# Miniprotein binders against b1l550: the designs that were tried, part 146

Target 1, 279 residues: b1l550
Amino acid sequence: MRLPEELLERARDIHSEAPSHRIKLDRVGSFGLKVPVEFKGFLLLAEADVWVSLPEGRRGVDLSRQVEAIYELSNPPKDPFSLCREAAISLLEKLNYADSSGVSIRFDAPLQDGESLKYYGVEISSIASDEIINKIRVEILGMTACPCTAELIRAYKSSEIAATHTQRSLGILEVSTKAEHPDPDKLASIIERAMSSPLRTYTKRPDEGGLVIRSLSNARLAEDVVREMIHLFLEEFGHLPEDTHILAAVRSMESVHMHDIYAERSFSLDEIRKEISSH

## First folded at step 12 (miniprotein)

Design nb27
Fold by ESMFold2-Fast, scan of step 12:
Structure nb27 (fold): chain B 279 residues (1-279), chain A 92 residues (1-92)
Amino acid sequence: as target 1 above (279 residues)
Amino acid sequence: SEFTVEAERNGVRITITVEVDGKEIRITVEIEKDGRRIRFLYVITSPEKLEKILKEIERIIRMFGADPETIEELKRIIEEARRLAEEILERL
């Protein structure tokens, strides 16, 4: 039911009123919105949060305008990166009382896996004020094999291929930059290449044995994987602004322990280049 | 090479700087409207990404009421930079 428009003329504009307390709020918005996105030829259902800052003299934000802004830009569905950046800018343009705006979008990205698909996690954001800061986090599972146990078993049994424990490891790359979001497929590729072996959605028994043997022949500590991810990142994305910040991390779900092993490094491009060049 | 396009129309000022440095194309966009200024950067290392970024820049500029002439001039400069970058890439 739609109420008569004459009521709008008599009703108070609650959002524009002074609040009970003159306190600025950093983020006020609509969270958990479902939005369709187009990613590499796939139509996906993504989850989005949109927000703006609220000045101390204004009681509320125009929540309906926030929802309208992102939905206008998402029809027809477009790539989530452009959607994220455009929506953040649109929010500042539409809501002139705001000092900043932000958008985050989360989805599972399909990745070709032989005759099937596998999925990796993507979370992106754009925060707009007098600049735009774009952030992307990619998480993908891979396999690691322990080189320490491999060496012990090799010494014990004099085998050419040492047996060792293998486990799923979660690789994480997070990038915060003034430039546009990096390509998530390239970030996922970096993570997988740093691992002992990628994981598959589907394997036949001979292929499964091959993956295990490959992993055993390329045994890596979590620390090794993080260093390799950083090395590969610099080869692929060394062109980004020097103040770009990166987090590289691995969480290894150790098959021989009740707990996980974790390794990480945070750095800016300027910082890491100085570190590498000093050695 | 460095190219800059500036346009001011209906209280909106847009400045677009395109820099070609080796195999990289850097595009900086600055928009000022109603006393608010916003700046954003694109770093393009492949020709195929350029078309998507160009379309995004057009959509963003249109949000602020920029005229078609400014957009077409931007496209021309970017296409020139793209052709130069492709020539450089082919030589390497």
Scores: ipSAE 0.627, ipTM 0.829, lowest interface PAE 1.5, mean pLDDT 83

Design nb28
Fold by ESMFold2-Fast, scan of step 12:
Structure nb28 (fold): chain B 279 residues (1-279), chain A 89 residues (1-89)
Amino acid sequence: as target 1 above (279 residues)
Amino acid sequence: SEFEVKATRNGVRITITVEVDGKEIRITVEIEKDGRRIRFLYVITSPEKLEKILKEIERIIRMFGADPEEVKRLIEEARRLAEEILERL
């Protein structure tokens, strides 16, 4: 049932009232919204969260206004990066009591894979206050091959070609920057190039054999993959502001163990350049 | 080198700064309204990226109630400066 609009004249404005406890909240918003986005020629249904800070003297947030903000900007569908940045700024303009606003958007990004498609995970955010901080996290699976076992088998001298175990490894690059979001396809490419070989959506036996041989000839520790990701990142995105913060990580789902191997490094561009140049 | 373009009307102050840093162009947008100041940064490497970013900047500035004609003038001046710089890189 729809109640008479005249009741709005008599109803209390709950959101503008003082709360039971004068405590500031960092994030109050609408989570799990579905929004259409256009990504590199694809129309995708992404999941979005929108929020604002809530001052200690105000009981609630106008959630309807948050939903309006992102949906107004998503029609027609636009690229999720512009949507993320514009919506965060729009929330601050629409909700004047907020000190900060944020938007997060998640989707699976299609990636051309010969005559088929594969995908990688993307999560982006924009947090607006007196400045805008943009964050992107890209996750993509690749293949790694163990150089330790390869060397052991080679030392045993049972074969001219070293045998070793291979496994799926998840590569992760997360970037926080004052500049616009980095191109996720370039981040995904960096991760795949750092691996022993990329994964394919569809393979026939000759193609499968080729991937295995490529992986074996390019055996890498999780530690090697993280270092290579950092190296490739600096080549591609070294132009970002010096206070840009990066997380590079690999989770290797070891085929010879019941547990995973994990390696990571967090750094700012300023920090890593000084470290590399000190040797 | 650094170039700055400003527009002020209806209680909204907008500053677009275009700077050269190595091979990149840095565009900083500052919007001040009702005591709130917000600053954004973009790093431009190509003409295609520039056009997309300028359109985003225009949409953002318009959210603050700036005069449409003033906004278009400001964006066109920023485009001219950035394109002039890109030609020299």
Scores: ipSAE 0.660, ipTM 0.873, lowest interface PAE 1.6, mean pLDDT 85

Design nb29
Fold by ESMFold2-Fast, scan of step 12:
Structure nb29 (fold): chain B 279 residues (1-279), chain A 89 residues (1-89)
Amino acid sequence: as target 1 above (279 residues)
Amino acid sequence: SEFKVTAERNGVEITITVEVDGKEIRITVEIEKDGRRIRFLYVITSPEKLEKILKEIERIIRMFGADPEEVKRLIEEARRLAEEILERL
């Protein structure tokens, strides 16, 4: 049953009324929306949040216009980066009382891995006001091997390949920029190259042995991985605006401890260039 | 170098600026409508990326109710400028 449209003329416009308290809200929106996206030839199911700022004199946000904005732009499915940017801008255009709008989209990205696929985590956002700020966070697992224990075992055994503990480590790169979102595959590649070795979804025994030997021969502290990630990031993305902000981090799930080790550095491109050039 | 193309019609003003910054091409899009101004930046590193970005810019501009013929002209002018610059790099 559809109620008559004439009722809209008699019903109060609750959203445009004065609120109980004249307080501005930073983010009001629809969270946990399911949206299809096209990513590098794959049709994926992503999860999206959409929001706008709400001024102190307005009681509510038109939530149906928010949902309209993202679904109109996602049919047919398009790449999540364009969708994110376009939807944020669309929200600001459709909801003229808002000072800012935002969209975030989360999905697992497929990455070619020999004859198979592996997946890494992607979360992107676009926040629009008089300018747009784009943010991307990429998380991918790799392997690290402890160089300290490797040296102790090498001294004890005099082996060519030093034995040491290995563990899964989660690499994280987060970039906030006025330019469009960086390519997540390139960010994932940077993380994997900074690790002792990448992880595989599918390996046969000889390939598994090769990964272990690679990791042991390329032992790295979490601190080493973060520094290498920053170095590789600057080589690939040094062209981004100088006010681009980066977070590089590693969480190592230490096989010899009941707890994890975490290393992190946040910086702007301007800040890190000055730091590096001063040494 | 810096090149600008601007169109204004029906209360919508669109400005696309194409600039060279090092080895990259910067495309800035500014849209002004009903007293609100929004600015976006793209950094182009390859011809393939240029095509994808121009299509996105066209979709964004159309959301503001800009004249379809003006939008088509703006995008083609921006394409010519960017391609000329990209060929020289």
Scores: ipSAE 0.631, ipTM 0.860, lowest interface PAE 1.7, mean pLDDT 85

Design nb3
Fold by ESMFold2-Fast, scan of step 12:
Structure nb3 (fold): chain B 279 residues (1-279), chain A 89 residues (1-89)
Amino acid sequence: as target 1 above (279 residues)
Amino acid sequence: SEFTVEAERNGVRITITVEVDGKEIRITVEIEKDGRRIRFLYVITSPEKFEKILKEIERIIRMFGADPEEVKRLIEEARRLAEEILERL
């Protein structure tokens, strides 16, 4: 049942009232929205959060206007990066009491892998105020092979290809920038190229054998993978603004241990260039 | 090389700055309305991405109630300047 519109004239405007306590809130919004997105020829189901800042003198946020903003922009489905940036700006324009707005969108991105598909994780955000800051986090699994054990077994057997343990490793690249979001496929490619080998959704025996031999011949410490990811990132994305902030990380799910190995480095482009040029 | 296009109408001021360095195009968009100012940047290294970003900029500018004809003119002028510069390099 729909209540009479006449009641709107009699009802208090709760959101515009003074709150019980004059406290500013940083993020107030609608979280866990399901939105369709178009990504590189695929229609995907993504999950979105939208929010704005709430000033100390206002009791509540117009949540319906937030949901309307993102759904209007998602019809027809758009690429998630444009949707993210446009929705953040739209929220700031529509909700004039807010100092800032934000949008985050999460989805699993398909990546062509021979005749099949594999998937990697993407989380993006855009935060708008007097400027816009765009953030992207890409996570993809790859394979690493231990060079330390390989060297011991090589010494023991004097074999051309040393045996060693291999494991799945999660590579992570996170970028925060004033420029538009970097291409997630390029970030995923950087991570995979830094690994001992990529993982596959489906392999036949000859392909599987080749993948294993590749990883064994390209054994890398988690520390090696992080350094290689940074090197490759600078080659591909060195054109981004100098205040762009990057996190490069690897979590290696060690097959010979009950625990994981983790390596990371956070840096700005300005910081890392000065560091490299000092050597 | 750097080029700036400006428009101001109905209390909305839009500034688009196009800066070209080699094959890299930097587009800065600044929108000022009702005492609020927002600035955003695109760094474009491919022709395909350039066209997509111009369409996004057009959609964003329209959100602020800018005149549709003036928005179209601004975007076309920015496109012409960027393409002309890239052809010369």
Scores: ipSAE 0.668, ipTM 0.874, lowest interface PAE 1.5, mean pLDDT 84

Design nb30
Fold by ESMFold2-Fast, scan of step 12:
Structure nb30 (fold): chain B 279 residues (1-279), chain A 89 residues (1-89)
Amino acid sequence: as target 1 above (279 residues)
Amino acid sequence: DKITVEAERNGVRITITVEVDGKEIRITVEIEKDGRRIRFLYVITSPEKLEKILKEIERIIRMFGADPEEVKRLIEEARRLAEEILERL
């Protein structure tokens, strides 16, 4: 059933009315939308949030126009980065009362892993005002092996490949920049290369043994992983604007403890370059 | 090392600036319409990336009601400038 069009002529425009209190709101929008995206040859169903700022004198936002903005741009499906940037800009154009707009898109990014697939988490956003700030967060699991226990066991047993505990570790790289979003596959690669070894979706016993030996031979503290991630990031993405802000972090789910070990560093490109160049 | 192309028609002003920064090309786009100004930046590291970014810029500019022929002209000028720079790097 569809209500008669005549009802629109006598319905109040609630959104344009004065609010109960003259208070600005930072983010008002539609959250948890499902949108199709095309990512490196894959058609994925991503989750999106869209929002705008709401001025003190306006009761509500035009939610239908927010949904129109992202869905018009998502048909046909396009890459989520262009979608994110274009939708944020479109929201400001469509909703002239807003001072700022934002879009975030979340999905699991597939990554070819031999005959199988693995995946990593991606969350991107674009926030538009008089400038556009693009943010990307990549999370991927890898393996770490404890060098402290390895050294103790090596001393005890006089073995060249020391036994030690291994665990899954979550690596995190978050980048906020005025330039377009960095390539998430490159961020995921940086995280995996910083770890003792990557994780696999599919291994046969001989390959699994090799992965374990690699991890044990490349034991790393959480602190080592974060430093290596920063080093590799600078090699790959040093071309980004100097005011680009990065968070590098790792959470090691220690197999010998009931708690995790966590290490992180936040920095701007300008800050870290000066630090590394100092004596 | 910094070149600007611009167009203004029907109350929409578009400025595209192409800059050389070491081995990278920086493209800054500024759109002004109805008292609102938006500026955004791209950092181009390869010819393949340039093609994708120029298409995105064209789609964004068209959202503001800019004349299609003026948009095409601006994009072609920006492409020419960026390609000249890439040939020198």
Scores: ipSAE 0.663, ipTM 0.877, lowest interface PAE 1.6, mean pLDDT 85

Design nb31
Fold by ESMFold2-Fast, scan of step 12:
Structure nb31 (fold): chain B 279 residues (1-279), chain A 90 residues (1-90)
Amino acid sequence: as target 1 above (279 residues)
Amino acid sequence: MPEYTVEAERNGVRITITVEVDGKEIRITVEIEKDGRRIRFLYVITSPEKLEKILKEIERIIRMFGADPEEVKRLIEEARRLAEEILERL
């Protein structure tokens, strides 16, 4: 049922009214929207949040314009990065009372893995005001092998066995920049290359043996992985604006402990270059 | 390398696209002013393939602000020409 349009002459414009309390709100919007996106030839179902700031003198936001903004831009499905940036700008243009707008999109990205696929996590955002800040977080599992236990076993008297424990480790790279979002496949690649070895969807015995040997030959502490991720990031993305902020982290699910090991470093490009050049 | 700027202003919408070179990268800055609001955004171009995708995104964004379609086309083609000339020299 569609109500008669003449009712608009009698209905108050609630959203444009003064609120009960003159308090600004930072984020008001539509959260948990399902949006189709095109990523590297795949059609994926992503989850999106869209919001705007609400000034102290306005009671509510026009939620229909928020949904309209992202759905208009998502048909036909497009890459989630362009969608994120364009939708944030569109919200700001459509809702002229807002000082800022934002969009967040989350999805699992497919990555070719032999004859199968594996997946890594991607979460992106764009926040628009007088400028745009773009953020991307990539998480992917890899394998680490302990160099300390390897050294101890190597030193064991009357033993020819070289061994150490291995475990799954979650690598994390988060980038906040005024430039467009970095390519998530490149971020995932950096994480995997920093690990003792990548993980596979499945392996046959010869391939499994090779992966284990690779890990054992490339034993790394969580601290080593974070430093290597930073090094590789600077080689690939050192061209980004100097105020670009990065978080590099590893959570190692230690096979010999009841707890995990965690290592992280956050920095701006300007900060890390000065630090490296001082040594 | 000096900065190259292209501009258009019509119907209260002012658009400025600045193309500059920094090492191997091309930086494209877009500034849009409309109804007392100004927004600025940046792209860093590392390849010819990336340039085309970014220019299409810039065109879509500028059109959202109600800019004149013919001026938008002119602006985008001028930015493309400048960026392509720079890429040829790298």
Scores: ipSAE 0.667, ipTM 0.875, lowest interface PAE 1.5, mean pLDDT 85

Design nb32
Fold by ESMFold2-Fast, scan of step 12:
Structure nb32 (fold): chain B 279 residues (1-279), chain A 89 residues (1-89)
Amino acid sequence: as target 1 above (279 residues)
Amino acid sequence: SEWTVEAERNGVRITITVEVDGKEIRITVEIEKDGRRIRFLYVITSPEKLEKILKEIERIIRMFGADPEEVKRLIEEARRLAEEILERL
């Protein structure tokens, strides 16, 4: 049953009323929306959150206009980066009482892996006010091999290829910038190249042996991986604005421990260039 | 080098600045409407990316109720400037 439209004209406009307490809210919105997106030829189901700031004198936000904004922009499905930026800007235009707006979109991105696919995590956001700040976080698993244990085994056995433990390591690159979102495939590639070896969706025994040997020949500490990720990032994305902020991190799920090893570095492009040039 | 195109129609003022920084093309868009001002930046490193970004800029500008003909002219002029720069790189 749809109620008569005349009731809408007689009902109070609750959202425009003064609140019980004059307190500003930073984020009010619709969270957990499912939206289709087009990513590099794939139609994917993504999850989105949309929000705006709410001034101290207004009781509520128009949530229907938030949902309409993102759904209008997502039909037909488009790339999630343009969707994120356009939706954040659209929210500010549609909801004139807001000082800021934001959109987050998250999905699993397919990546070609021989004749199959593998997947990595992507979370992006755009926050709009008098400027727009775009953020992207990419997480992908790779393989690391311990150089410390390798050296101990080499000393004990006097063999050319030392045995050591290998484990899954999660690589993380997060970029916050005034420019458009970086290409997530390039960020994923940086992470994988910094690892001892990438992971595969499917391997036969000869391929599996090759990956293990590659990892053993390229043993790396979590600290080594973070430094290599930063080096590779600067080569690929050094053109971004100097106030761009980056987080590079590795969480190594150590096969010989009940706990993980974690290494990270947070920096701006300006900061890291000055640090490197001082050496 | 830096080039700026500007239009004001229907109470909306739009400024698009195209500038060269090394091998990168920087496109800055500023939109002013009803006392609200928003500025955003794109850094273009390839011709393929340029076309996608120009289409996004056009969609964003249209959200503010700018005149469709003025939007088309701004985008065409920005494309011309960016293409001339890419030809020189």
Scores: ipSAE 0.663, ipTM 0.879, lowest interface PAE 1.6, mean pLDDT 85

Design nb33
Fold by ESMFold2-Fast, scan of step 12:
Structure nb33 (fold): chain B 279 residues (1-279), chain A 89 residues (1-89)
Amino acid sequence: as target 1 above (279 residues)
Amino acid sequence: SEFTIEAERNGVRITITVEVDGKEIRITVEIEKDGRRIRFLYVITSPEKLEKILKEIERIIRMFGADPEEVKRFIEEARRLAEEILERL
């Protein structure tokens, strides 16, 4: 049902009125929108949040204009990174009372895994004001093997490959930068290469045995994985602006404990280069 | 190595700065309209990335009502510089 548009001429313009209290709001918008995106040959239904700042003298935001803007930019479906940046900028242009705008988009990214598919989590955002700040977070599962137990077993029973416990570990890379979003497939690749071995959606017994042997031959502490992720990140993304901020983290779901092990490091590119150049 | 272009039309002022440092190309776009200023940065390391970024910059600038022909001229000049550098890698 649709009411006659001429009623709008008689109704008060609530959004432009003074509020009950003269207080600025940091984020006002439409959250939990479903938008189609095209990611590396896949058409996905992503979840999006869009918002703007609201000045102390204005009662409300033009929410319908926000929704129209992002849906117009999502037809035809485009890559989520361009959608994120363009929508944030468009919101600032369309809503001239706002000091800042933002867009966040979340989805599971498919990866070819031999004859099957696997996936990793992606969350991106773009926040526009006098500058644009782009953020991306990638999370993917991998396998780790304990080097401490491996060494103890090797001492007990001499062998080329010592037995040890293995577990699933969640690798996390988060990047905040004034430059465009890094390629999430490259971030996911960095995480997997830092692990003892990647995980598979489907394995046959010979492939499964090979994966386990690879993991055992490449035993790594959570601390080792974080350091390797940082090293690989710098090799791939050292070209980003020096004020780029990175979070590298691993959460290991220890198979011999009732609790998880967690390791992380936050840094700027400028900070980490100075640290590494010291002996 | 730095190249800067400025354009102003219908109250919109656009500054595009292309900085060349060895193998990397940095493009900074600054747009000023009605007392509001916004700045974007791109770092280009491959020909495939360049084309996508240039198209995005053009679309963003057009949102502010800038002269399409002037924008195209600036984008094409940035493309020439970027391609020349990337070809020498």
Scores: ipSAE 0.474, ipTM 0.793, lowest interface PAE 2.6, mean pLDDT 83

Design nb34
Fold by ESMFold2-Fast, scan of step 12:
Structure nb34 (fold): chain B 279 residues (1-279), chain A 89 residues (1-89)
Amino acid sequence: as target 1 above (279 residues)
Amino acid sequence: SEFTFEAERNGVRITITVEVDGKEIRITVEIEKDGRRIRFLYVITSPEKLEKILKEIERIIRMFGADPEEVKRLIEEGRRLAEEILERL
């Protein structure tokens, strides 16, 4: 049902009015939108947030123009990275009172895992002003095995077989750059390679045994995993601008504790290269 | 080496700069409309990535009301040059 358009002649334009308080707002927008995206041959349902800055002299934002911007660009479904960047730029073009715009898109990314699939988390954003800053966060579970307990059990001589506790660990890589978003599959691969072993969606007993043996033979502290993630990131993404900012982190869900262990490092590409080259 | 392409129509000015740095092709796009200027960057290392980025640039430029045929021609010229460079790497 639609009300007559002539009512707009009598209605105040609330959004264009001066606000009660002249305060700039950083982010005003439509959050939790459902948007179809095409990712690596899959049609996925993603969640999107879209926003703009609101100047101190304007009461409100035209929210319908924000939704229109992302939906126009998502039909037909396209890759979420192009969608994110294009929508952020489109918002600035459509809403000329804004100093900046942003788009965030979240989805679970399928990753081929033998004859099955596994999934990892992806969150991307693009923030546009006089330049565009693109951010991507990848989270994927892997396995870690404790080297400290392995050494203690070896000293105890309770078995000829290496033994230690293993646990699921969440690896996190977040990249903020002026260049386009890095490939999330490559970020997920870096995280998995830094772990004691990757996790599988499905294993048969011989493969499961091999995974466990791999993990035990490659025991790593959370601190070891973060350092390895940084090393592998530099090998893969050294081409990014030097002011690219990275967060590498691991949250280990310790099987022998009631609490988790967490390790992280934030750095710019320029900073970390100078640090490594000084050693 | 550096190559620059420009298009201007209806108060919209678009500048595309292609820079070659060893094995990397850097594409910078600048759009100026109604006193606002925005710049964005792509770093290309493979031919398949180049095609996707060029299509994205075309879609973005179309948002600003620039002449899509003129811009498409500039993008095609940039594509040909970038592909020749990538094949040499």
Scores: ipSAE 0.632, ipTM 0.848, lowest interface PAE 1.6, mean pLDDT 84

Design nb35
Fold by ESMFold2-Fast, scan of step 12:
Structure nb35 (fold): chain B 279 residues (1-279), chain A 89 residues (1-89)
Amino acid sequence: as target 1 above (279 residues)
Amino acid sequence: SEFTVEAERNGVRITITVEVDGKEIRITVEIEKDGRRIRFLYVITSPEKLEKILKEIERIIRMFGADPEEVKRYIEEARRLAEEILERL
């Protein structure tokens, strides 16, 4: 059933009215939208949030125009990065009372792993005002091996092949920049290369042995992994604007403890270059 | 070096600036409409990335009600400038 459209002429325009309290709201929008996206040849189901700022003199936001903005741009499905940036800009054009707009898109990204696929987490956003700020967060699991225990066992058994504990570690790279989003596959690659070894979707027994030996031969503390991630990031993405902000972090799910170990560093490109050059 | 493509029609002003900073090509797009100004930046490192970015810029400019033929002219001029620069890097 549709109500008669003549009722629209008699109904108050609630959204355009003055609110009960003249308070600006930072984010008002539609959250948890399901959106198809095209990523590196794959059609994926992503989850999106869209929002705008609401001025103190306006009671509400036109939510239907927000949903229209992202769905119009997502049909046919396109890459989530262009979708994110274009939707944020479209929201400002469609909702002229807003001072800022934002879009966030989350999905699991496939990554080729021999004859199979593995997945890593991607969350991106674009916040538009007088400028656009693009943010990307990549999370991927890898393996770490403890160098301290390796050294103790080597000393105890007088062996050059050190045994030690290994564990899954979650690597995190988050980048906020005025430039377009960095390639998530490159961020995931940086994280994996910083680890003692990448993880696999499945392995046959000989391949599993090789992974373990690789990890043991490349033992790294969580602190070592974070430093290596920063080093590799600067090699790959040092061309980004100097005010680009990065978070590099590792959460190690220690196999010998009931708790995790965590290490992180936040920095701008300008800040880290000055720090490194001082040594 | 720095090159700028600028156009204004029906209260919409579009500026596309292509500049070189070391080995990187920077494309800045500014759109002004009805008292609102939006600026966004792209850092181009390959010909493949240039094509994707130019298509995105075209779609964004079209959102503001620019004529399709004028949009294509802006994009073609920006492509010409960026390609000349890429051939030197």
Scores: ipSAE 0.653, ipTM 0.857, lowest interface PAE 1.5, mean pLDDT 84

